# Ledger of designs, part 16: VHH binders against DIS3-like exonuclease 1 (DIS3L)

Target 1, 352 residues: DIS3-like exonuclease 1 (DIS3L), of Bos taurus (Bovine) (a0jn80r465to816)
Amino acid sequence: REDLRKTHLVFSIDPSGCEDVDDTLSVRALDNGNLELGVHIADVTHFVAPHSYIDIEARTRATTYYLADRRYDMLPAILSADVCSLLGGVDRYAVSVMWELDKTSYEIKKVWYGRTIIRSAYKLFYEAAQDLLDGNFSVVKDIPEFKDLDEKSRQAKLEELVWAIRKLTDIARHIRAKRDSCGALELEGVEVRIQLDEKKNIHDLIPKQPLEVHETVAECMILANHWVAKKIWESFPHQALLRRHPPPHQEFFSELRECAKAKGFFIDTRSNKALADSLDNANDPNDPIVNKLLRSMATQAMSNALYFSTGSCAEEEFHHYGLALDKYTHFTSPIRRYSDIIVHRLLMAAIS

## First folded at step 5 (VHH)

Design t09 (from x2 with D103T S104P T106K; framework vhh_enristomig)
Fold by ESMFold2-Fast, scan of step 5:
Structure t09 (fold): chain B 352 residues (1-352), chain A 123 residues (1-123)
Amino acid sequence: as target 1 above (352 residues)
Amino acid sequence: EVQLLESGGGEVQPGGSLRLSCAASGFTFSRYAISWYRQAPGKQREWVSTITSGGSTYYAESVKGRFTISRDNAKNTLYLQMSSLRAEDTAVYYCATYEVTRTPGKYTYFDYWGQGTLVTVKP
């Protein structure tokens, strides 16, 4: 284990009221002038041994389920909400991925994987992180970690936190731009608390407007999932657990194309890049729901993402169509996904 | 609770026919695209057919012209009528639907699968 408690500013950004904190972020300037980006994930495998009672129950449940007004935990609450959760102000075991980046180009120079000990300095909610990013500091009074600080300490810590959020966002913008150039799709989804409702049509749900800080967190998680996928595949070419998303069959897009045409738009389905570009251009400025409807229909036309063992298919089929990545897995949510626990075990074996 | 329950599998001779059913509950069935997938022993799951909420149908090339997907929204049931069955059609057949859930900052694909029903085409 590496001790990061005194060397790294680690913090989380989650929905308000989140108690099962899977992931935290860090960014710092290195002595050589480069940057270090860190993703620190709850070390669930430290507490959940293979074939234990807790492991068997987690495997049976497979995921934490979310409904409009409640959730059903994969792990016992003492693990999910306390011991494994990367809450602020307490020492926690984590599994970290840290990249050394060029300070100007953000080119990845090195990557490190390992078990760590962290102490999250801030448990931010998304709106608070966005306000800090935007230079709106009125939210400081709502951040518990600033409550009892003297003015000088408060100012210094605020400047440090704001620098980190802005730098993470700059890095995320760079990562997203690269994935967009490869045809990554920005599809409409349903918020976790309203994914199924017997009184509502899921296709009529309008996702909340995303904050830029949502994309900051998402890009860091996607990056970690991608690099862990590469690492476990290198170590276990025929036994790594990855997640693939095959390109959908052209016939699945007929309804999307007809609906778009009826609304005056052309959707180009010949490639993921063409689909992404044509969806971006299918905007009616007088009716923003049109674009959301078309993205929802594109989501319905997609093939399902699938877990697979790398020995079960050709490397050409490892691709994740929606994310535009050659290799992908699930690593960043072990408190709520059993697949991530398996991936953590593979990663630990890979770096032993 | 989202639940998909397949039935109708069994043993059949080459050239025979079977009708699979999938009973759905826990969601508004009529609003979702629903698919059939299959998994042969030792192989990855492969897509077989999809029917959209609007009734549009799509088929894998290997089954086109032999299989027909349909739905009964009043009964919350998906069907797969299989004809001219071949030895290579031997597989566990799964009923599936999906949604993309975007939590703030994170995209997650949720796949809902049934338990499967075994179809064996004996030589």
Scores: ipSAE 0.000, ipTM 0.143, lowest interface PAE 11.3, mean pLDDT 79

Design t10 (from x2 with T101K D103P T106K; framework vhh_enristomig)
Fold by ESMFold2-Fast, scan of step 5:
Structure t10 (fold): chain B 352 residues (1-352), chain A 123 residues (1-123)
Amino acid sequence: as target 1 above (352 residues)
Amino acid sequence: EVQLLESGGGEVQPGGSLRLSCAASGFTFSRYAISWYRQAPGKQREWVSTITSGGSTYYAESVKGRFTISRDNAKNTLYLQMSSLRAEDTAVYYCATYEVKRPSGKYTYFDYWGQGTLVTVKP
């Protein structure tokens, strides 16, 4: 286990009231001037051994689900809301992915995977992180970790935290720009929304317009899922658990194309990039609801994403259409998804 | 200064082949995803293919199986091998990449485009 408690500023950004914290982030400057981006995920596999009673129950449930304003946890509450949860101010076991990035281009130079011990410094809610990003520091009074600090310590810690949030956001924008170049769809996409929704209870409403820090967190999680997918595939080319999203059948786009044409727009469904570009151009500034409707219809036309074993289909079929990635998996939510526990076990075997 | 220069266009008969090249300068070519786009007269610009820095390739359905995108990082050159050409492939072909800049603290996305090379498929 590598000890990150004294070397890394680790913190979480979640919906207000989240108690089962799966994921935390870090970013730091290295001695050579490059950056290190870190994603630190709850080490559920440390507490859930294969074939144990807890493992069998988690496998049977497959995920945490919400019904009639009640949460049905995949794991016992002592694991999900306490021992495994990456809460602020306490030592926690994590599984980390850390990338060294070029300081100017943000090109990934190398990646490290391993078990770590972290101490999250801040448990931020999305609105607080966004305020800090925007330079609105009135929210500092609502961050418990700043309580009872003297002015000098408060200012130093605030500057450190704001630097980290700004740097993570800059890296996330760069990652998103690359995926956009490859045809990533800027939809209210099912895959991205599912990850956010899993952190909320039934009373929480997703804002009509997402905050930029939602994208910051999402891009870091997508990056981790992508790199772990590549790593486990390299080690287990015929039995890695990946998640694919095939191109939709063209017939499923008929309603979208007809609706867009009626509104005076052409939607090109011949590729994910053509779809992304034509949706971006299908915007009437005098009627912004039209673009939202078309993007919603495009989301509805999407095929379901599927888990699969890499031995079950050709490598060309591993593609994730919506995210514009050649390989993808689920790694970042092991407290809520059994698939992520399986992927963690594969990753541990791959790096042993 | 980022520059992209396409070459290799020309006239070809249906079923023929052409190889397009894009010479890149002014940036670290190997670190960027680079794309081919095309624009036929009176139509919108259409994405054709992208190759990532890691070598992953993506194709528009209209060209899948007929076109092959590749790159030579040592020569800072992008290629598009076109086969089984059809009349519908007649267009000006552009090489493109992107960059993110933050002048005055505002994020600005810059697409860099070449001047294009004309491909004409004659019946």
Scores: ipSAE 0.000, ipTM 0.120, lowest interface PAE 14.4, mean pLDDT 80

Design t11 (from x2 with E99S D103E S104G G105K T108Q; framework vhh_enristomig)
Fold by ESMFold2-Fast, scan of step 5:
Structure t11 (fold): chain B 352 residues (1-352), chain A 123 residues (1-123)
Amino acid sequence: as target 1 above (352 residues)
Amino acid sequence: EVQLLESGGGEVQPGGSLRLSCAASGFTFSRYAISWYRQAPGKQREWVSTITSGGSTYYAESVKGRFTISRDNAKNTLYLQMSSLRAEDTAVYYCATYSVTREGKTYQYFDYWGQGTLVTVKP
């Protein structure tokens, strides 16, 4: 287990009040001038042995369920909210993926996978991280980790944190731009609804109002999921657990095409790149809700993403249509997804 | 730190009106959708209304036409104007906000709840 507690500035960015912290991030400059990007995920497999009572229960539940007024945890609260959670100011076991990036191009030069021990310096909420990114430092009053520091220490730590957030965001912008060039889709999540009523329809959807730091975190998680997918596939070509998203059948896009046409837009559904480009162009500056509605409808038209064993289909079928990635899996949320626990076990076997 | 503080609850007769307020602090209020929920005695919490950062409003079927949600971004305050109140509207009313990610974590996580404010509609 590699000790990162004194060598890395590790921190989390989550919804405010989040108790089940799956993921933390780090970025640092290396001696050669290159950057090291780190994604550090809760080491649930350290506490949940295969075939234990907790493992069997987690497998049965498969995921944590988040309802409007509560959540139903996959793991016991002592694991999900305490021991496994990567909370600020405490030593925690993690599974880390760290990439060496070229200082100018952000080309990935090397990747490392392993078990680590971290101490998260900050448990940030999204709005605080966004304000820091924007240069609005009044939010420092609302960050508990800066309370009771002398002015000199506060200023030094603030400068380090702001540098890290800005650098992570710059890297994320680069990663996203690359995926966008390959046809990655920016879709609204139709499952993100406030209403609990069973009869709700499209008019009851609440469009996401994402901050840029949501994308920063998301791109880092997607990157980790992608590289872990590649690693476990290389080690277990016939028994790795991956997640695929096949292209949807053309008939499922009929409602999207008709709605867009009624609003004066053409949606090209022949490929993910064509769909992404035409959705980007379907923007009415006088009615910004139209683009959000079309992206939501595109999400509804999508085929289901599926977990699969790599021995069960041809390599050409591994593709994730929505994310524009050749291989993908779920690695970054083992506190809430049993699939991620399986992937962690495969990763540990792959690197042993 | 995000804080939500409700006020304006009280006792009212059937057919009466009340205005609830929720004072928000610790986040950029104007960037987030904010909701009202309620919990009646012996019942599960239920969603009442949401207003998005852009001002779009949504209502539970049981309150449509009777309740109006609004926000004042300059004051970081959310409002719920309630009219034509019924005995079944008796509940503790909560102000809540949520955050989502665009990765495979597309779940809603209700990360902040206020303390609640009690509304009692006398039978």
Scores: ipSAE 0.006, ipTM 0.174, lowest interface PAE 10.1, mean pLDDT 79

Design t12 (from x2 with E99K D103E S104K; framework vhh_enristomig)
Fold by ESMFold2-Fast, scan of step 5:
Structure t12 (fold): chain B 352 residues (1-352), chain A 123 residues (1-123)
Amino acid sequence: as target 1 above (352 residues)
Amino acid sequence: EVQLLESGGGEVQPGGSLRLSCAASGFTFSRYAISWYRQAPGKQREWVSTITSGGSTYYAESVKGRFTISRDNAKNTLYLQMSSLRAEDTAVYYCATYKVTREKGTYTYFDYWGQGTLVTVKP
């Protein structure tokens, strides 16, 4: 285990009230001037041995289920909400992926995988992280970790945290731009169309303001999932658990193409890049709901993403159509998904 | 309220140069990655270049070595210096920013686009 508690500023960004913290982030400057991006995930496999009662029960449940008034945890609450959860201010076991990036271009130079010990300095909610990114520091009074600090310590820690959030966001923008150039899809939830079909007031369909920090977190998680997918595949070419998203059959796009045509737009479904580009161009500035509707219909046309063993199909079929990645898996949510526990075990075997 | 306003387009001879500007208002410009896109007649929009808040630059292969993206955070202005222009560079050029919808997680959303500025490379 590498001890990151004194060398890394580690923190989480989650919805307000989240108690099962799977993921934390870090970024720091290295002695050579380059940057180190870190993704630190709860080390569930340390507490859940293969074939134990807890393992068998988690495998049976496969995921945590959320209902309006109840939550059915995959793991016992002491594991999910306490010892595995990467809560602020306590020492936690993690599995980390850390990349060395060129300080200017953000090109990945090196990657490291391993078991770590972290102490998350901040458990931020999305709105707080966004306010810090935007230079709105009145949110500092709502961050519990600043509550009992003297002014000098508070200012120093605030500057450190703001630097980290800004740097992570800049890196995320770079990662997204690269994936966009490869045809990554920007899609909407199916519920937008359902609400429109139910004749809801259009005013009621406007989501709460979009926050850039959602993409900061999302791009870091996608990056970690992608690199872990590559690592476990290299070590176990016929036995790695990956997640594929095949291109949908053309017939599934017929409704999308017809609806777009009726609204004056052409949607090109020949490739994920063509679909991404034509969806980006199918925007009426006077009616932004049209673009959201088309992206929701594109979601309905998508094939399901599937878990698979790498020995079960040709490497050309490993692609994730929606994310525009050649290899993908689920690694970043082991408290909630059994698949991620399997992937963690494969990663540990790969690096031992 | 949020506005991106492009300028600097016009007619130019092959091999010539133009400098495009994009004036931004209504948001904290220095915190956002800003991109240039173009759309030629009868074609889909094509990404041209992006500059991050930290100043890192990225270019489409077709313009690499000929175009230079830059920003002036004090003036809330994005620039695209175009040199060695070709007939195939003829397009309306747009300034755009990415924002994330909080409901989509792994997806991004273009929510600010300019009106565009026309660049015509005449034979």
Scores: ipSAE 0.000, ipTM 0.135, lowest interface PAE 11.8, mean pLDDT 80

Design t13 (framework vhh_enristomig)
Fold by ESMFold2-Fast, scan of step 5:
Structure t13 (fold): chain B 352 residues (1-352), chain A 122 residues (1-122)
Amino acid sequence: as target 1 above (352 residues)
Amino acid sequence: EVQLLESGGGEVQPGGSLRLSCAASGFTFSRYAISWYRQAPGKQREWVSTITSGGSTYYAESVKGRFTISRDNAKNTLYLQMSSLRAEDTAVYYCATYEVTRKSGYTYFDYWGQGTLVTVKP
């Protein structure tokens, strides 16, 4: 187990009031000038042995109550909200993925996987992280970890944290741009279509102001899921647990194409890239709801994402259509997903 | 159960003032950032103002200098003091907070009140 407590600034970005912290992030400059990006995930498998009572209960809850996992916690509260949770200011066991990136291009040079010990320095909420990213430092008074610092220490720690958030966001922008160039889809929730179908006032739809730090965290999680998928597939080419999203059949896009045509737009469904590009172009600047409706209809046309064993289908079928990735799995939420616990066990076997 | 309940709306003349209140229950109010949104007739909801758990305040450009957001954690209540009201401020005003659900990505589950109507009549 590698000890990161003295070498890495590790912190979490979560909703206000979050107690079950699955994931933390780090970024640092290496001696050679390159960057090291880190994703550190709760080491649930350290506390949940295969076939133990806790393991059986977690598996049962995950399969029986998966549609209501917020209401039906998978793990006992002592594990989810305490022992496994990557809370600030305490030593925690983690499973980490760390990438060495070129300092200029952000091209991945190396990747490391392993068990670690971390001590999260900050438990940030999304609005606080966004304020820091935007240069709005009045939020420092809402960050408990700054409360007892003298002025010099506060300034040094603030500069360090702001650098990390800005660097993570710059890296996330690069990762997102690469996936967008490969046809990653930006879709709206089905609820937009449901509201319209129920004759609800379209002007009653609640627009969200997306925070960029949401995307920062999401891109880091997607990256970790992708690289762990590749690692466990490499080690277990016939028994790795991956998550695929096949392209929907052309007939599933009929409703989307007809609705878009009625609104004066052409949607090209020949590939995920063609779909992404045509959805981006189907924007009426005088009526932004039209684009949201079309993206919601595209969501309804999507096939389901599925867990599978890599021995059960051809490698060409491993693709995740919506995310534009060749291989994908779920690794980053073991406190709330049993599949992630299985993936952690596979990763531990792969690196042992 | 999380509940937000707005009050204090009514009719006012241009240039007038109103104070809106939002009573919160079912969650630890002091730990959450809480916002005011509004929806004018025929328009989508728009953000008006946010106050963080530590008291930092943010405002939409259209209301900056005229509206003041504040909170009383002991009473679990959010306030919006509105001054120099204009016809374009006519809207239903909503109190909102958020919860992000972690499953395979990050989604917001917003908690919203029922709203309180503000009408600025000449």
Scores: ipSAE 0.000, ipTM 0.165, lowest interface PAE 10.6, mean pLDDT 79

Design t14 (framework vhh_enristomig)
Fold by ESMFold2-Fast, scan of step 5:
Structure t14 (fold): chain B 352 residues (1-352), chain A 122 residues (1-122)
Amino acid sequence: as target 1 above (352 residues)
Amino acid sequence: EVQLLESGGGEVQPGGSLRLSCAASGFTFSRYAISWYRQAPGKQREWVSTITSGGSTYYAESVKGRFTISRDNAKNTLYLQMSSLRAEDTAVYYCATYKVTKPSGYTYFDYWGQGTLVTVKP
């Protein structure tokens, strides 16, 4: 287990009120001038042995449920909210993926996978991280870790945290731009709710307005899921658990195409890149809600993403259409998804 | 902890006016689009209006010209000014914010307030 407590600024960004912190981030400059990006995920497999009572119950429940004013945990609360949760200010066991990036191009030079011990310095909620990113420092009074610091210490820690958030965001922008060039759809992260009434009309819409920091976290999680998918597939070509998203049937896009045409836009559904490009161009400056509606309809037209064993289909079928990735899995949420626990076990076997 | 609390509901006569408020806490209110929804007795919930972080406003056809959505970012409060009220406007009114999802599959449900009842009596 590598000790990151003294060498890395590790912190989490989650929705306000999150007690089951699965994921934390880090970024630092290396002596050679390159950057090291880190994704550190709760080490649930350290506490949940295969075939134990806790494992069997977690498998049966499959996921944690969030209902109204509370959650119904996949794992016992002592594990999910305490010992596994990557809470601020306490030592925690993690499974980490760390990439060395070229300082200017952000090209990935090396990747490392392993068990670590971390101490998260900050448990930020999305709005606080966004304020820091935007240079709005009034939120500092709401960050407990800055309480009772003298001005010099507060300024130094603030500068360090702001640098990390800005650097993570810059890296995320680069990663997203690369996936966009391959046809990734801007539908991951924040959803628009569309409802159909008895007349088959769309009458309900909550516009999508994601904070940029949502995308920062999302791209880091997608990157980790992608690289872990590649690693476990390389080690277990016929037994790795991956997640695929096949291309949707053209007929599923008929309503989207007709609605867009009625609004004066052409949506090209021939490929994920054609769809992404035409959605980006389907913007009415006088009515920005139109683009949100079309993106929501595109999401509804998507085929289901599926878990599968790599021995069950040809490698050409591993593709994730929506994310524009050749291999994908779920790795970053083991506190609340049993599939991620399985992936963690595969990763540990792959690196042992 | 995200909380939304509606107030201002009550009984009005047709053609009357009413102002609803939604007090928000636990998130940076000014950065989010916030919406009003309503649910009439025996009907499903329907969207009424949305105001974006930039101040753009959108309305369901049934309320256009009669309702005005606004926000006070300094007070973390959303408003719905209702005028020319009709019997069909009788409903419980909710304010709501959108889901936040992570590619990791972590999805938080939409945050909804408790609702405030508006009754338009003939």
Scores: ipSAE 0.000, ipTM 0.185, lowest interface PAE 13.0, mean pLDDT 78

Design t15 (framework vhh_enristomig)
Fold by ESMFold2-Fast, scan of step 5:
Structure t15 (fold): chain B 352 residues (1-352), chain A 122 residues (1-122)
Amino acid sequence: as target 1 above (352 residues)
Amino acid sequence: EVQLLESGGGEVQPGGSLRLSCAASGFTFSRYAISWYRQAPGKQREWVSTITSGGSTYYAESVKGRFTISRDNAKNTLYLQMSSLRAEDTAVYYCATYTVKRSGTYTYFDYWGQGTLVTVKP
């Protein structure tokens, strides 16, 4: 187990009020000037042994699910909300993937996998991380870790955190650009809200504004899932648990194509790259809602993603259509997905 | 506004060589990965090669060992040196890059050039 508590600024970005923290991030400059990107995931397998009562129950439940007023945990609350959760200010066991990146190109030079000990410095909510990225520091008053610091210490820690968030976002932009060049799809829905005026009924279509820090976190998680998929496949070519997404049948796109045509746009569904390109071009700057609706319709046309064992099909079928990746798995949410616990066990076997 | 302009296409015989160029403007060229794509008649666009800001190169299996991608950051220009050309390399070649905007961005946007035609005739 590697001790990262004194060497890495580790922090989480989650929805406000999240208590089951699966994932944390770090970024630091190395002595040679290169960068080290880290993804640190809750070490659930340390606490959940194969075939234990907890393991059997988690396998049966398969996932945590969330209702508006409550959640139903896959794991007992002492594990999901406490011992395994990567909460701020406490020592936690993690499974980490760390990449050395070229300081100029962000090209991945090396990758390391292993068990670690971390101490998350900040438990941020998405809006707070976005404010920090945007240079709006009024949110500092809502970050408990800055409470009771003198001004000099507060400023120094704020500058350190802002550097990390900005650097992670720059890296995420680079990673996304590479996946986009391979045909990765950006699919976004529109949230419809009905507003009632005291004097009359008004129906407004209000687009949901995505935050860039959601994409920062997502790209880091996708990267970790991709590299872990490659690692476990290399070690277990016929027994690795991966996740594939086949291309959808052309008939599922008929409504999308017709709706787009009615708005003056052509959607090309012959490949993931053609679909991605034509969706990006189907944007009226005077009516951004149209593009979001078309992306929502594209989402509805998608085939389901599937878990599979690598021995069950040809390597050419491992592809993830939506993400434009040759190999993918689920690794980053073991507190809420049993599949990720299986993947963690495969990873531990691969690196032993 | 991001603009990409390809040039250097033409007719060559099988086994010949050709060098394509892509002039870029409207963004900080040196900081972005830039790619070459191609589209043959009646086919979808296929990825050919990518070069990162640091110079790392990636190639489609069909062109590996025959094509070389390079960049000149001082001139904001991307190149594709093509050798041992085959009839199946006949296509319109496109230069492409992707950008991400700050908070408030709803989608990622890609930018494509106008293309340059390469014809390999016996």
Scores: ipSAE 0.000, ipTM 0.123, lowest interface PAE 16.7, mean pLDDT 77

Design t16 (framework vhh_enristomig)
Fold by ESMFold2-Fast, scan of step 5:
Structure t16 (fold): chain B 352 residues (1-352), chain A 122 residues (1-122)
Amino acid sequence: as target 1 above (352 residues)
Amino acid sequence: EVQLLESGGGEVQPGGSLRLSCAASGFTFSRYAISWYRQAPGKQREWVSTITSGGSTYYAESVKGRFTISRDNAKNTLYLQMSSLRAEDTAVYYCATYEVTHKSGYKYFDYWGQGTLVTVKP
């Protein structure tokens, strides 16, 4: 297990009030001037051995209808909300993926996978992280970790955190641009279309205006899922657990194409790249909601994403259409998903 | 593992009633809008109804006044009460929600149930 507690600024960004923290992020400058991006995920497999009582319960809960009168988690609360949760200010076991990035191009030079020990310095909520990104530092009073610091220490820690958030966002912008060039889709939920069609109060649409730090976190998680998918497939070509999303049948785009045409736009559904570009261009400057409506309709055309064993289909079928990735899996939420526990076990076997 | 499991489908005569259920697991059910869709043979999936995390309900015009969507957050279960059923309501009914993987607000409809068949015939 590598100790990252003194070498890495690790922190989380979650919805306000989240106690089941699966994922944390880090970024630092290396001696050669390059950057190291880190994604650090709760080490659930350290506490949940295969075929243990806890493992059987987690697998069973993931597949069982709950009849209880209270909400409950896949894992016992002492694991999910305490020992596995990557809460701020405490030592935690993690499974980390760390990439060395070129200082200028952000091209990935190297990747490392392993078990680590981290101590998250900050448990941020999305609005706080966005304020820091935007240069609105009034939010510092709402960050508990700054409360008891003297003026100089607070300023130094703030500068360090702001640098990290800005650098992570710049890296995420680069990663997203690369995936967009390959046809990654940005979709909207059905509720957008429903609210518009029924002329109802859009108050329940959440988020109404997505924060950029939502994309920062998402791109880092997607990157980790992608690289772990490649690593476990490389080690277990016929037994790796991946997540695929096939292209939808052309007939399912008929309603989207007709609605777009009625609003003066052409949607090209011949490939994910053609669809992504067409959706990006289908923007009415007098009515920005039209684009959200079309993206919501595109959601209805999509095929299901599926878990699969790599031995069950051809490599060409591993593709994730919506994310524009050749290989994808679920790795970043083991507190919440049993599939991620399986993927963690495969990764540990792959690197041993 | 995020899972949606529909049940309650069957054969009924026109004017009859059925109650569909969708059992959800592997995610924080109460925080997500959950929808019912249906697919008749040879047709693409049609949206039927949605209930938001706050409890607001929405219906396709074809089912409005006849179907009632509801949720029980304590049981992680979505319901669709169907009344005054017509031959045109014959379809496989699916429960669907967002991908919950990327808690960032990035939305992708990644999770669909296996479906439950509703057949309305005399």
Scores: ipSAE 0.016, ipTM 0.425, lowest interface PAE 6.8, mean pLDDT 82

